# Designs tried in a protein design chat: VH-VL binders against q17rb8r558to768. Part 28

Target 1, 211 residues: q17rb8r558to768
Amino acid sequence: TAELSHLTKNVPIFVCTMAYPTVPCPLHVFEPRYRLMIRRSIQTGTKQFGMCVSDTQNSFADYGCMLQIRNVHFLPDGRSVVDTVGGKRFRVLKRGMKDGYCTADIEYLEDVKVENEDEIKNLRELHDLVYSQACSWFQNLRDRFRSQILQHFGSMPEREENLQAAPNGPAWCWWLLAVLPVDPRYQLSVLSMKSLKERLTKIQHILTYFS
Below, E stands for the ipSAE of ESMFold2; O stands for the ipSAE of OpenDDE; V2 stands for 0.75 times the mean of E and O plus 0.25 times the DockQ between their complexes.

## First folded at step 12 (VH-VL; framework fv_romlusevimab)

Design j5 (at its last look DockQ between E and O 0.66; V2 from the best seeds 0.00; counts 0 for: pae E 2.3 > 2)
Fold by OpenDDE, look of step 12:
Structure j5 (fold): chain C 211 residues (1-211), chain A 119 residues (1-119), chain B 108 residues (1-108)
Amino acid sequence: as target 1 above (211 residues)
Amino acid sequence: QVQLVQSGSELKKPGASVKVSCKASGYTFTSYAMHWVRQAPGQGLEWMGWINTYTGEPTYAQGFTGRFVFSLDTSVSTASLQISSLKAEDTAVYYCARGPYDYGEFDYWGQGTTVTVSS
Amino acid sequence: SYVLTQPPSVSVAPGKTARITCGGNNIGDKSVHWYQQKPGQAPVLVIYYDSDRPSGIPERFSGSNSGNTATLTISGVEAGDEADYYCQVWDYYSDYVVFGGGTKLTVL
């Protein structure tokens, strides 16, 4: 159907947890509506759906992240384990329903590029500082927690030379946001930001709090 | 190729019991749900319910509880429908149909089993 | 309970286009599947998920679904298309599968 083939109109929405660009998001799917959603996403060839956290007022949040299906393990009883990874961020424009799962018309989010040389320099300095703080934070975690994070999310991505090469900015920022034990509402606020500087600033505040 | 082969026609008296079988082949039996659909003479299709072929758990539609029992023999990839205390109104063609576990489309059907209840 | 409404019969001349409707409250929010049943035979899936066509089904068969009406369209109708057609949905509120009453397509 059109809803499953178009990437901006009637996008299927999995309402569950936060997802982030480049961050793996394994799912255990057992509800019929989501079984159907996953099956259809594969059949239509899109192999994508949106992920949003629940919202008390609007059913699901105004912002989310697309998930790319990398692999699906079907269980004999119809359940599935779905290997997904975060793609593009989006803002919800319109909400809908199909076969019991939510759909949305969306617009994709991209960072606003900084073009001034002085601003770029300052951004780099901030980035490097926050990255260092992130590394320190992770290294100081208990072995048990570090292992759990590594098992679930993988290793922290390395620094990029070009901070503005990707529309979503550096991958390590999203990795860190995913692993930090903060409120989903706070994470959502960061996800919605189109300024790397603003994201870094918020992340730095969190790191300072946990230091 | 996927096939659902049902047992032959049945002629029963009121109060008797009948068991209709549906043997599946050409696919992994437990990977799909088995649905049952009834069609009275000259009438439309009526969904009776389904059985989880992996767990064996049956789900019955309204009006098909009590006298209707879904069962499995997974060793031979067979689903069965048993109707007890047969009534004249049970006269119909009964179909088994394969469907995914997400209540999607029925892509394969048995050839149907005619059950006639007559005194 | 959720109800699907189909016209009892539709007549069409050979070579013309037949349209069979299936009405339901907010049926556009549901995926509609269509089955063809010829006399003395089991139903055959001809359209699934509103507009997808199974392998082996001619391109003459198409489907659409929006608002309160789903439609099965058969272009270039042939004598062999004469059959009963049923729409079907899953009602995710009751977890029931629901069939329409069926439509007899007569090729004149």
Scores: ipSAE 0.866, ipTM 0.929, lowest interface PAE 0.5, mean pLDDT 95
Fold by ESMFold2, look of step 12:
Structure j5 (fold): chain C 211 residues (1-211), chain A 119 residues (1-119), chain B 108 residues (1-108)
Amino acid sequence: as target 1 above (211 residues)
Amino acid sequence: QVQLVQSGSELKKPGASVKVSCKASGYTFTSYAMHWVRQAPGQGLEWMGWINTYTGEPTYAQGFTGRFVFSLDTSVSTASLQISSLKAEDTAVYYCARGPYDYGEFDYWGQGTTVTVSS
Amino acid sequence: SYVLTQPPSVSVAPGKTARITCGGNNIGDKSVHWYQQKPGQAPVLVIYYDSDRPSGIPERFSGSNSGNTATLTISGVEAGDEADYYCQVWDYYSDYVVFGGGTKLTVL
């Protein structure tokens, strides 16, 4: 009031929605080109593909997230039901095409570690404050909305002891971005960030906006 | 062991009809699409279209939408091609071929059925 | 309307390398499959997805695809390799399967 393939050339790109590290991204695929793309990823053993949102200037956004395939069901009626989870973030270097689907040469992104003692302390303080705000927001949702989020995304990941251990930062940040109904341009800005401080600050602004 | 066995060769007069059958064995029939490919004497391979063996929905290549009908009898794992109002230009070997539903490679083919249309 | 162009014939001496080309606009953006057809027989898949070999196809069969040309390469050619060879793609825009015109390989 970690164990991911180091694929960087001709990476298959599914152009659809925003994906985030560690966040499940279940997909229902009808188009033959994407069914083929997924089948080939399994046949070659990489079992992953990139996810990017569409872009009016370049067909798809300059940033995206790799999806790791956990399960796939190819149905005779042409549908594919694909269970994925987000992996490494990337920047698009060069665009291409294969069999009607987009491809890209990519560069993987990692957060830049903060080394200054005072900055580390400030980062921890900001993290704890924003985490608390996120928890409060989630607990104060209407029961119907909270249940929907739990069913589709699971519970908010727990706080991490070392905020900078993972190359993408704390998992709860990505979970929160996945569940919040924010503008795609806002989402892309956060996905591209290599500063945890900037990411936390942006999340804080989003949370206060929705209160 | 995957096998596609086609019906025997046919000699027909112009204006008649013919039905070529393709019986599949050694795999789950509805897990793969069935494609039809034509090869006129001394000529190359020409894709005619395919049929979804699960739904029964056919897709015909350009030029094959009129006199050519794909059908199924899933109870006996059989796909069929019927050609009506036969013309001399329909003289060819007709193949069935199995492929994935995403229009991929054709890994198994029938032995071919020769249809000859003669005055 | 997508067109694949193959030379009508290629001759090669036994033990040498045969190269059969398949031309198409931006064919490097498509997956190319190759079939061998001997007289009176059905085609047999020998290469798929540009360069993969089905089980049972000898290692001397290989494939490549870039730009406007895909190539089937047969090293150490034997008399038993005499056949017609066809390339094939799926054209996303037309949603059709397209075959090349075929290439007769002669071993002399």
Scores: ipSAE 0.542, ipTM 0.806, lowest interface PAE 2.3, mean pLDDT 90
ESMFold2 (binder alone), look of step 12: mean pLDDT 93; pTM 0.953

Design k2 (at its last look DockQ between E and O 0.03; V2 from the best seeds 0.00; counts 0 for: pae E 14.3 > 2, placed apart)
Fold by OpenDDE, look of step 12:
Structure k2 (fold): chain C 211 residues (1-211), chain A 119 residues (1-119), chain B 108 residues (1-108)
Amino acid sequence: as target 1 above (211 residues)
Amino acid sequence: QVQLVQSGSELKKPGASVKVSCKASGYTFTSYAMHWVRQAPGQGLEWMGWINTYTGEPTYAQGFTGRFVFSLDTSVSTASLQISSLKAEDTAVYYCARGPYDYGEFDYWGQGTTVTVSS
Amino acid sequence: SYVLTQPPSVSVAPGKTARITCGGNNIGDKAVHWYQQKPGQAPVLVIYSSSDRPSGIPERFSGSNSGNTATLTISGVEAGDEADYYCQVWDSSSDYVVFGGGTKLTVL
């Protein structure tokens, strides 16, 4: 279903929480509109929908992340537990509604690659520094919080050899963004960035604040 | 293949009781809700309510409380509708219909049971 | 209570397109299901979730839903399509299933 994996028109939108590339996002679905959405996404074969946080002005945020359905458990009371994982980031171009749930026309986001050798070197240095800071931050957390994070999000991804191999950059950055106790507005700002350097810089500021 | 087979036609007098059965086969009985729909002669479809085949909890639509009772025998994958104190206006075809728990389309129907109430 | 409104009858010539409407307040925000019922038979699901078609139902059956009107469209109508058609929704406010009054489709 390669054609369906790149849908950009009338993408169903789950308005709930932040989602990030490669980060698991388990959902407990009980609202009828979302039950329908999930079921339809499975039946049509897409097995994908967008996740956006709510927005007071526009119903949902201008940026979000696609979620890939890996598994669905339907419960006798009509609820479902949905196993999803983050895919591509997107920007909302147009908002709509279909059968009770929100839809959007979207464009996918990809990082802009750095080509200058000196800039690449600097980016690597920054990356390694921030990664180290992230590790330190996580290790200094109380055991109970660390355990909760591990249980919910899994372990922090390892560093990649090539920082620019994936269109969304290193996976650990998204993992960290997901677990940091920051305002969704900050998380959203990072999600929307197409510069790894900018993301790392912002993440570093957050880590510094919590250190 | 999925099948819902209902009990045969009934002729009753006013004040009597009737029990209509709906036997399901071809699927996991508890995976779908069972709904009941009434259709009076020459009239449209009227939703009576549904029963949770897993929990056994019935839900009755307005106008179908009191004399109407939904029940299950899960051991034989059978849902039943009992109508007590029958009235002439209860004359109708009664259908059982399968529906998912998440929202209420009916993808399979019983063949219907005609209940005639006449003095 | 939520109410669905259907025309009592629709007539169409063979080979033509029949459109059966189902009106309801903000019905476009609901999943609409359609049933075909021939005389002396049980209803058959022909469209679910406003536009999805069950297996075994011909492609000439389609559904749309927007605003306050859902529509069942039958293209290339055949004599065998003559039946009563019912729209149906689940109303979250009342937690009730609601049927339309039904539309008799006559193939001329």
Scores: ipSAE 0.022, ipTM 0.633, lowest interface PAE 4.3, mean pLDDT 92
Fold by ESMFold2, look of step 12:
Formats: C-alpha cells, sequence, structure tokens
Structure k2 (fold): chain C 211 residues (1-211), chain A 119 residues (1-119), chain B 108 residues (1-108)
C-alpha cells in the first residue's frame, strides 16, 4: 500500500452530492477550496477526485464515488464548469483535511460475481423484469419530467449482454438510480452494495413506490 | 434535524375513536414512506402498515384492514392514524416511523403516542 | 407468512461480547435491520442492511447474516447497552414488514 502509486491515500473529496458509476456529474465550481482541489488534480495528471454527500456527524459520508474529469471550462470571473463522469465506488477508511478541502484514505468496491449456474439464471430473470419495470416507469412520466431527465442525464444506457462484465454491474441501473425522484442523499447504501441482486431488488422497490 | 412529532397521549372509552397525528420536519415529506407500529404493554413491536406519501395509497398489515385508517395532510407534512370503535385490546403505544422507498430501515421514529382504552 | 425468531433474553457480563440471534428461512439473503429500545423510549436503529452502522452508533456494534441466522454482536458490553433488541426484515413475497419478538439484553 505505502509502496504503491495508487489513488487510495489522501484522496481529495468534494463534499456535495451523490454520484454514481458511469453517470455524468457536471459541476459549477466557485469556492476557492474546490478551485484549488481541481487545479491540483489537473496539475498532477490524476484528473480524479472523490464525491461524497455531507454527514452531520462525520462531515462527509462513509461511501462515495470517484469522479473523472473530462473537461474544465474556465469562466472570466474565475469560476469553472467541470465536466465529470462517475467511476469507481469506494468506502472511506480514514478522514483528513488539506488546505480547506476534505481528503480520505479509501477502499474501492466491486460487485461480487455470482458463479452458480442456477443463480445466474435467476439473476438474468430478475434483471429483465426490473428493466421492463424501469422502462414502463419512464414512459409513464409526464412529458415535462421525462424531457428534464433526458436533458440533464441523457438517454438510458443500453442493456448489457453480460450482466457481470463490469465491476459495478450494468450501467443502466446507475442511470436509473440517479434519475429516480428520491433524495439521493439517503441512498448511500446503494454505493456499498456488492450484489447486483440486491441493487435490482432495491430499484424494483423504489419503482413500485412511485408507480 | 429530521424529526417526527406525534400528538399527545389519549385516554378513551370503548367504542370511541382516536386520531394520532405525526408531523414531519427536516426533510421532503413525500420522499419517504410513513409506517405505523404499535406496541402493547409489555409486548414487542407490531407493524401495522404504511402509507405512500407520494401517491397517498395506504397498505395495511393483516389484522389491520378494518378499524384502522391511515391518512395524510401534505400541506402540513402530517400523517395520521385513526382508530374507530376502540377496544380494550387497542391499548398500546403507537409509533410513526419513516422508511425509504425500498422498504428498508426505519431510521427516524416519532416519540410514541399512548392510547389507553378503559371502561 | 414469514417469521423471525429471537431468544427472549440474553445475559452477558460487563466487558464481554453479546450475541443476539434472529432466525428466519433464508435470512442470509435478506437485508436485516436491528433496533435498540430502552424502557419508555422509541426504538433506535443500530444496524441496517445486515452489517452497516448508522452515524453515532459505536463500532462495537456489528451485524452479520448467513443461512438461516442473523446476529447482532455487541463487543465490550456496557451497562448502558441493557435494552430490548429487535430484528426486522422486509419480506418482498408478502410485501410486509416483519419484526422479531425481541431479545432483552441483561448486563450482569
Amino acid sequence: as target 1 above (211 residues)
Amino acid sequence: QVQLVQSGSELKKPGASVKVSCKASGYTFTSYAMHWVRQAPGQGLEWMGWINTYTGEPTYAQGFTGRFVFSLDTSVSTASLQISSLKAEDTAVYYCARGPYDYGEFDYWGQGTTVTVSS
Amino acid sequence: SYVLTQPPSVSVAPGKTARITCGGNNIGDKAVHWYQQKPGQAPVLVIYSSSDRPSGIPERFSGSNSGNTATLTISGVEAGDEADYYCQVWDSSSDYVVFGGGTKLTVL
């Protein structure tokens, strides 16, 4: 760990909102501490920082998502528009501070793959059922809300042939969690889930609540 | 900052009705389900059901599909439980509790309202 | 209907480890939540999603589940841990919340 060059120690943390793997997270950065943090990320070439929601007892949550910087647009008044996309999920091991912004030592999270043939079949069946339910929910939205989702988040990612190929599971699941009409601040447990089955089950329950 | 404040305790006669109120603050009321849980004296927790604060649709547990009515007043972020035709066996503490969309944990509870039914 | 079974009581010496069990068919596949209730008080969430700890709950509280058993573990038990403890799941097949009968933890 100390012998390796990994972005797991003293990771800069933007304390703001919920971010999800593969989901765009555009930011408007005006605070001096975050301007410094972004500048350092570019200067060092890492072009990454963690995103966590705030926590009243620990300053920021125990789980978060890395954001990868795709582009930065500087405004004439010194503010920046930062184009990011979600990457790896993580658990916070230790909290720190640097020059006004938070830092963390972190541990990355990946889904546990299901190997049993019968369980893979059951997982596929659940996936297809929940995907169909998500499509129905999206089509039943009022046109104004559907248009706002498309504008801010883009189209739902295509379903994937191998459900367990990606370390975080299918991208459409994360897109859906990002757009569902619930305060994402209280859904931190979704980032800690290593089971695609649990994630699909949670999505199903949420969709049922809003149907 | 999230808080659920319930109405005061009630002493009632058999056959009367009671309405227990639960006022929410510190969060978006329609973003979380509201559950009702009762606890008879010396007994465990018993789930009564929940109300979808977004659609207004109630769901009642087995045995609570008659005299018990869940309702909302979203203008004041309040959920209510009405019990009609009170029986002595309805004597209990009644809790409201907030739950997430996924039927997960109850992270915030009201302080409880004691309803005592005595002849 | 889905049933959760808890022992009615558990006694443990101060400083030792308490283990409170919650039995249910295939509970290892379910998210299990645990609540602490002291006399005259509302329940307080101490473990959610089987093993996660809310902010403000000491790290000596932990949870696990496998097979047909979920367990709440309290290491370094203190007198202040005396309470009733309830396990809870959401049974997706019935669409009902299910509580265990409760376990009274006594610290001798």
Scores: ipSAE 0.000, ipTM 0.500, lowest interface PAE 14.3, mean pLDDT 87
ESMFold2 (binder alone), look of step 12: mean pLDDT 93; pTM 0.952

## First folded at step 13 (VH-VL; framework fv_romlusevimab)

Design m1 (at its last look DockQ between E and O 0.74; V2 from the best seeds 0.00; counts 0 for: pae E 2.3 > 2)
Fold by ESMFold2, look of step 13:
Structure m1 (fold): chain C 211 residues (1-211), chain A 119 residues (1-119), chain B 108 residues (1-108)
Amino acid sequence: as target 1 above (211 residues)
Amino acid sequence: QVQLVQSGSELKKPGASVKVSCKASGYTFTSYAMHWVRQAPGQGLEWMGWINTYTGEPTYAQGFTGRFVFSLDTSVSTASLQISSLKAEDTAVYYCARGPYDYGEFDYWGQGTTVTVSS
Amino acid sequence: SYVLTQPPSVSVAPGKTARITCGGNNIGDKSVHWYQQKPGQAPVLVIYYDSDRPSGIPERFSGSNSGNTATLTISGVEAGDEADYYCQVWDYSSDHPVFGGGTKLTVL
């Protein structure tokens, strides 16, 4: 239901890796705490949990991404194979614990829409330029690396006609950020951005570095 | 319908052995762990350990190493508890209970098998 | 080595509310499961994950868990509720279950 899709209190947190909106995040889960967390999400019908990277100061980072469970298979030996995809981004408001895993009260993040006609035009121009740069970068990869990306992440999402329709902006931006070889700390700063312009500018800088 | 059916009660002399069986039905046997719980007369529940029904790997609680052996026959969906060198202190009801491979609940229990050890 | 503490017995008049406690250090951070055992019978799950009720368990059974105490509450107590009640959690260091000592509920 819509209520189950907008959890904000005592949200279960898997502390592991970076996840991004729309990007697949397959998991192999073996710890009893996380096996319980996933089983409960299915039993209650929520079918989602938050993903955050670890943080030395606070146990886990201040920002993360919800993972939507597509399929799960609980293996008899205690492991679980979980097929997920990224959903909404969030900011952590309050931290807690339950059953040996972290929990959080969260607020969801969405991009701030640009409404000025000149700014929309400039945003479109920047988007098209960076998209072209991303396509060129991907096509110039060695076959081995391109094949690995396609296998793990799928094809780059199609360019979207309305850049601001999705709450998190164009899906191809997140796909690209997931496949680019950047440090998790840098990735976290990008995850928290609410400006599509800022995100596109950052992607452009990264692509220029890898030229 | 999930069901755990245990073998019948046993009267044994000290030094003998006994095997308690627990036959599962109504679910995929290897998808749940099997736990063993002892209850001495007038006492509470005492966890003895569990066995991974897929790998056959047992784990024993402290005090249950040595004379207590968990085993499986997956072809007939059966878990077994063998107790050797029986002592009077082994007199109890022995339960099997299925559990998840996480911190969840024991949702189904066998009816219990009374083992009485007396001279 | 996680420890659960239950009172040995609780008495309650028919139709009144019984409260059975389960004490443990930071038990509010754990999920508590509750089992009913009538004389000569196997335990039966009555509450799991602190407050969830399995199918077939009357709504009179409820649970709560906060701080250092989890509580099983039985409202409108009936003679058929006379039983031993056990709480159970998991010890995260060993991944082993831990049972409380049990509480005998008497309906007088």
Scores: ipSAE 0.619, ipTM 0.836, lowest interface PAE 1.7, mean pLDDT 91
Fold by OpenDDE, look of step 13:
Structure m1 (fold): chain C 211 residues (1-211), chain A 119 residues (1-119), chain B 108 residues (1-108)
Amino acid sequence: as target 1 above (211 residues)
Amino acid sequence: QVQLVQSGSELKKPGASVKVSCKASGYTFTSYAMHWVRQAPGQGLEWMGWINTYTGEPTYAQGFTGRFVFSLDTSVSTASLQISSLKAEDTAVYYCARGPYDYGEFDYWGQGTTVTVSS
Amino acid sequence: SYVLTQPPSVSVAPGKTARITCGGNNIGDKSVHWYQQKPGQAPVLVIYYDSDRPSGIPERFSGSNSGNTATLTISGVEAGDEADYYCQVWDYSSDHPVFGGGTKLTVL
């Protein structure tokens, strides 16, 4: 089981939308190639595949997020509704094809840890500030939009005491990135960052723009 | 257990028609497509097409349009192949085979139905 | 149209290893399925998705696929393994399955 969680070679890639760590990503699968991909993921026991946005130059983006299959509902007509959640971020090393869908050799991304006490302190301050700004932004949204976000993505995760406990940093950052109405290219740039400080800075910039 | 049971052997004259049935059991009939494969005497397997068992939509391979008709009776989990205007070259064993609604394998086959067209 | 090429026949002595090849352009990018057909019987799936075995198929049966060649390997060949073997893939351009011409395996 643990071995299967470290899939890095010939990872099936679902080319569709952005996915993020810890963020639910429900899928409606209707294309035969992706039906097959999902079925094989289950059969092989991995229950994982990569999600990448499309790219005009390379078919799909250089960065993505693994999706963990939590549940699959097969419909009578062969379609499926797949309940997935974001796992590890990855960088694409090599692209391939299998059975009509894209594959990739990948390298997992993890945040670089900050060890300096002063830097940690500054990071915490920035984190708290941006979190507050995020909360304010969300609260000031129209009820309709707020309800839609809550329905699709759930509530914004709470602040973590230890900002560096998870390899992907705080979950609320990814939640926020998922719900912000920004261009996928911008989202992708944030996804690729291995510095929490840099992510927070970019997120703050976006929040300022939408405030 | 999954089973595909086909109708018995047929001997027909040229110009006649034949209907081969394939009754499925042991699974949800509409959850898998039904494919048809032909095998002439001493020859290899030739894919004829498939029918969506949920929608009833047939898809025919090249060379199997016109005289060949796929149909369903979902009430009895049965797929059928009808061949009209039979020719001598239609002499073959016809198989139904179950396949997923993706680019998957044919995991279960009928026992085959021999159709002989002779004057 | 996509074409699969198999040798028409392969002979092997009992207890030895038989290898049946299936050639196709970039077949490694496709999943290959194998079927066994004994005389007077319907085909039986023996390998699917290059190397997976259905329940009930002996471990003697294995498959591999890379580059332009897929291979069905039967170790410890038995008299009962004498049959025709067909490889099969999907042509994604036409959305049609394609069978190889079949290989007759003779156990000497």
Scores: ipSAE 0.890, ipTM 0.949, lowest interface PAE 0.5, mean pLDDT 95
ESMFold2 (binder alone), look of step 13: mean pLDDT 95; pTM 0.961
ESMFold2, look of step 14: ipSAE 0.552; ipTM 0.833
ESMFold2 (binder alone), look of step 14: mean pLDDT 95; pTM 0.961
OpenDDE, look of step 14: ipSAE 0.883; ipTM 0.945

Design m2 (at its last look DockQ between E and O 0.84; V2 from the best seeds 0.00; counts 0 for: pae E 2.1 > 2)
Fold by OpenDDE, look of step 13:
Structure m2 (fold): chain C 211 residues (1-211), chain A 119 residues (1-119), chain B 108 residues (1-108)
Amino acid sequence: as target 1 above (211 residues)
Amino acid sequence: QVQLVQSGSELKKPGASVKVSCKASGYTFTSYAMHWVRQAPGQGLEWMGWINTYTGNPTYAQGFTGRFVFSLDTSVSTASLQISSLKAEDTAVYYCARGPYDYGEFDYWGQGTTVTVSS
Amino acid sequence: SYVLTQPPSVSVAPGKTARITCGGNNIGDKSVHWYQQKPGQAPVLVIYYDSDRPSGIPERFSGSNSGNTATLTISGVEAGDEADYYCQVWDYSSDHVVFGGGTKLTVL
């Protein structure tokens, strides 16, 4: 139910890799603690859990992304392949433990809306510029790498007319962030940003570096 | 319906061996782990370990290594517990119990097998 | 080794509420399962994951878990509820399943 989708207390956390809004995140689950976590998520009806990268200081990062379980394939030996997709971004407020896996109290992140018409115009211009740069970068990749990206992440999402329609901004930005070969710490910094302008600016810098 | 049916009661002399069987039905045998639990007369439940019904890999709890052997016959969906060099203190009811591969709850139990070790 | 502590016995009058506790260090960080065992019978799962109830188990049975104590609550106790009750956890650190010592519930 919709109510169950707003889990903010004792959210189970899968500590592994970066996840992003709207980006598919397939998982191969073989550890008992995470098997349990997934099974419980399904049984409780939430069908969601948080994804965070590991952190040496705090066990896992202060920011992450919720993953929505779309499908689970149970293997005979107890392993599972879990089809998930990125949902809401979150900030960790409190950390906990349950049956060996991490939990967290979280608050969801949403972009701050720009209301000034001039700022919106500038944002659109920046958006279009960076999108073009992203397209150029992707097209200039070697066929091998391009194919790999397409296989794992799918095609780059199209530009959106309304940049502020979704609380997480344009989907193509997250897709791009997922496929760019940058350090997870860098990706994490972008994930935590509530300004589309700031994200675009940072992404642009990355693209410039790889161009 | 899920059922775990265990072999009948056993009376053994010290030093002998016994094999208790647990036949599963009503579900895919290899999709769940099989656990073994011991209960001495008038005592509580004691976890002995479990066996992966797909791989056949057993895991024994502390205190249940050496004389205790978990095995499978997947062709007949049967898990077995063998106890060698039986001692008087091995007198107990032995249960097989189905559980997920994540150490979750035991949702189905065998009816138990009484093993009595007496001179 | 991780230890679960239960009272050896609890007595309750018919129609009243019985509470059986299971103590353990930070047990709230573990999922607690409860089993009912009547004389001469195998254990039956009555609560799993702290508070979930299997199909066929009456709503009178409920569970909670926080801090250092998990509790099985049986409301409107009936004569048929007289049994031994065991709490159980999985200790991730030792990778062992652990049972409590059991509690005999007597219906007066």
Scores: ipSAE 0.835, ipTM 0.918, lowest interface PAE 0.6, mean pLDDT 95
Fold by ESMFold2, look of step 13:
Parts: C-alpha cells; sequence; structure tokens
Structure m2 (fold): chain C 211 residues (1-211), chain A 119 residues (1-119), chain B 108 residues (1-108)
C-alpha cells in the first residue's frame, strides 16, 4: 500500500556506501544486525531501507538514498545476497538505534521544478551539453574501465524527453555520479541538491576534471 | 511440520560424560542456527550458546567453554551437546532451539532432555 | 553482561489483565521476545520483536517496549495462562542471548 512505500519514521539505515536514485546497489550482508534489518523489511512488506555513508561527527551522513529490495538470498554461511535499486533521496531529521543498526526520521527530497519558459530552455541546453560531455567521457575511457562499468552498472540511461517528469531528475545523472571516481564529500553534496541546474553544473565541472 | 526431537533422560555419576542429541525435521537444517539452553531445577532459562549448522562453528556463552561441546551430523539433521566431567551443578533440563542467523526469535524448541548427576 | 530483570511472580484474577515487565538499560533499543513455559514443557514463543504474535497465539497476548521497560500484557486471563514467562533479547555488543529471570503468573 502507498503508506508502506513512504516510510519517514524510524527508517532502518544501512551505513555503508553512497546510493543513488535508479542505480542498482548489490549488497553482500554478513552482520547479524543487517541480516535482521533486511529480514524485517521483507516481513513487514516495506521491502526498503535507507543507505547512508558514515560520518565522523554523526555516525552517518545527513543525506541518503532509500534502497528498494528486488530480491534476497539468505545463506546459512552467514551471508545474504541482496539485490537493490535506489529510490527516493532523503534528509536525516533525527537519529536512533534498533538492534545495533541505525535508524532515522527522514524527509524525502524532490527536485524543484523550473516553470519559467526561458529557464526551461536554458536548462534543456545545459542538459544536452552535459549529456553529450558525459557520453564523450564514457567513450574515451580505456576499454578495461568501460567494461567494468557496463558489467557492474549497465549502460548509461537514455536522455529523457521531459527533464522534470521524475522527482529526482534524469536517471543518467545519477548513473554518472555512481560511476565517476569523485571525492565522497562532493558526492554527498550532489545527492542533496534539489536543483537540476545545480546538479548538471556540478557534473559538468566533474567531467571537465576527468577529461 | 517443524520438529526438534531430543534424546531421552540421562542419569549419570559425577565425572562421567553425556551426549544430548537434537534431531530436526520439517525444514532445511542448515538454514537455521541451533541454540542450546539450560534450565536447572527451579531456575530460569540460561543460554549456553549456538552452532552454525552450515559451517559447524560453535559459539559458547561465558561459562560454557570448557566442558561443553556442540557438534553436528548434517547428514541426519542432528545437533548434539556433549558434557564431560559431569558435576552435580550440571543437573538440568537441556533444550535445543532453532533461531535465524540474526538477532531473531527462537520459534521451535525440542522437548528437553533431563540430565541428572548424582552419587 | 547485559541484564534483564523480571518480577519473580505476578498474580491476577481470571478475566483480568496481567502485565509482566522486563527491565533493562535502554531495552527500547532492542527487540524483545517472550516465551511461555508450563510445568514440564518446553518454552513456547508468544511475542517477538516487541509486539508481534506468532500464528496460533491469541490476540489477548500483546507486547510493548520503550525506554527501559518491555511489557507482556495478557488480557482476559484464563487458568490455562498460568505459566512462567521469560523475556529475551540479543546483546548486540557480544552477539549473545540474554534471558530474563522469569515471572511466574498465578491465576487466582
Amino acid sequence: as target 1 above (211 residues)
Amino acid sequence: QVQLVQSGSELKKPGASVKVSCKASGYTFTSYAMHWVRQAPGQGLEWMGWINTYTGNPTYAQGFTGRFVFSLDTSVSTASLQISSLKAEDTAVYYCARGPYDYGEFDYWGQGTTVTVSS
Amino acid sequence: SYVLTQPPSVSVAPGKTARITCGGNNIGDKSVHWYQQKPGQAPVLVIYYDSDRPSGIPERFSGSNSGNTATLTISGVEAGDEADYYCQVWDYSSDHVVFGGGTKLTVL
């Protein structure tokens, strides 16, 4: 039901890596606390949990991404293989603990839509320019790295006709951020952005650095 | 139906050994951990530890590392508890109970095996 | 080293509500499981994860957990509910199981 899909209180948090909307995030889970967390999410029907990177000051970062469970295999040798994909982004409001794993009260993030016709035109022009730069960067990678990306992340998502239809903006932006070897602080900053223009601008800067 | 069936009661003298068996049926044996729980006469439940039924690796609670040995025969879905150098203090009911490989609950228990140690 | 504290006994009249407490430091941060044990029998799971009931356990059994206290509540108590009740948690610092000392429920 829709309420089960919109958790905001005592959300279970896996503290591990960066996750992004629409991007697969396969996990190997061995700790009893996280095995429990995942089993409970399946039993309750929510089939999702938050992913955040660690933070020296607060245990985990102020921003993260929900992971949707697509499939799970619980192994008797103490491992679980969990197939997930990124969903909604969120900001942490309040931190807690249950059964040795972190929890959070959260608010979901969505991009702010641009309504001005001139700004929409400028956004489209920026999008098309940065998308072209991303494609060029990917094609100029050494074959080893390109093959690793394709194997692990799949191909770059196609550009979308309506840039603002999805609440997190174009999927290819998140795919690119997932594959680029950028500073974790920069990754977190981009995850938190609600402006597609800002996100595209930062991606452009990153691509120039790796050109 | 899930069942855990334990071996029969034992009357032993101090210094002897005893082996309590717990035969599982109705589920995939290696998918659940096996726990051992002791209950002395008139006393509460005391967790002794558990064994990973796939790897055979035991974990013992504090105080149960020396004379207590958990073992498996996975070909017959059986977990065993061996107690050596029996003492009067070992007189108790010994239960096996299955649990998930996480911080979950014990949903099925064996019927218990009474071990009595007396001179 | 984590300790759970239960009252040794609780008495309740038939048809009334019994409340059995399980005390522990920050026990609200742990999932609490409850077992019923009748004389000469193995324990039976009656509540898990603070408040969930296994199949076959009557709805009159319920649980709660917050702060330093978890509570097993049995409404409409019947003579057949007379038993010892144990709370149990995992101490995630040691990955060890901890049981409470048990509470004998007497139905007068």
Scores: ipSAE 0.592, ipTM 0.845, lowest interface PAE 2.1, mean pLDDT 91
ESMFold2 (binder alone), look of step 13: mean pLDDT 95; pTM 0.965

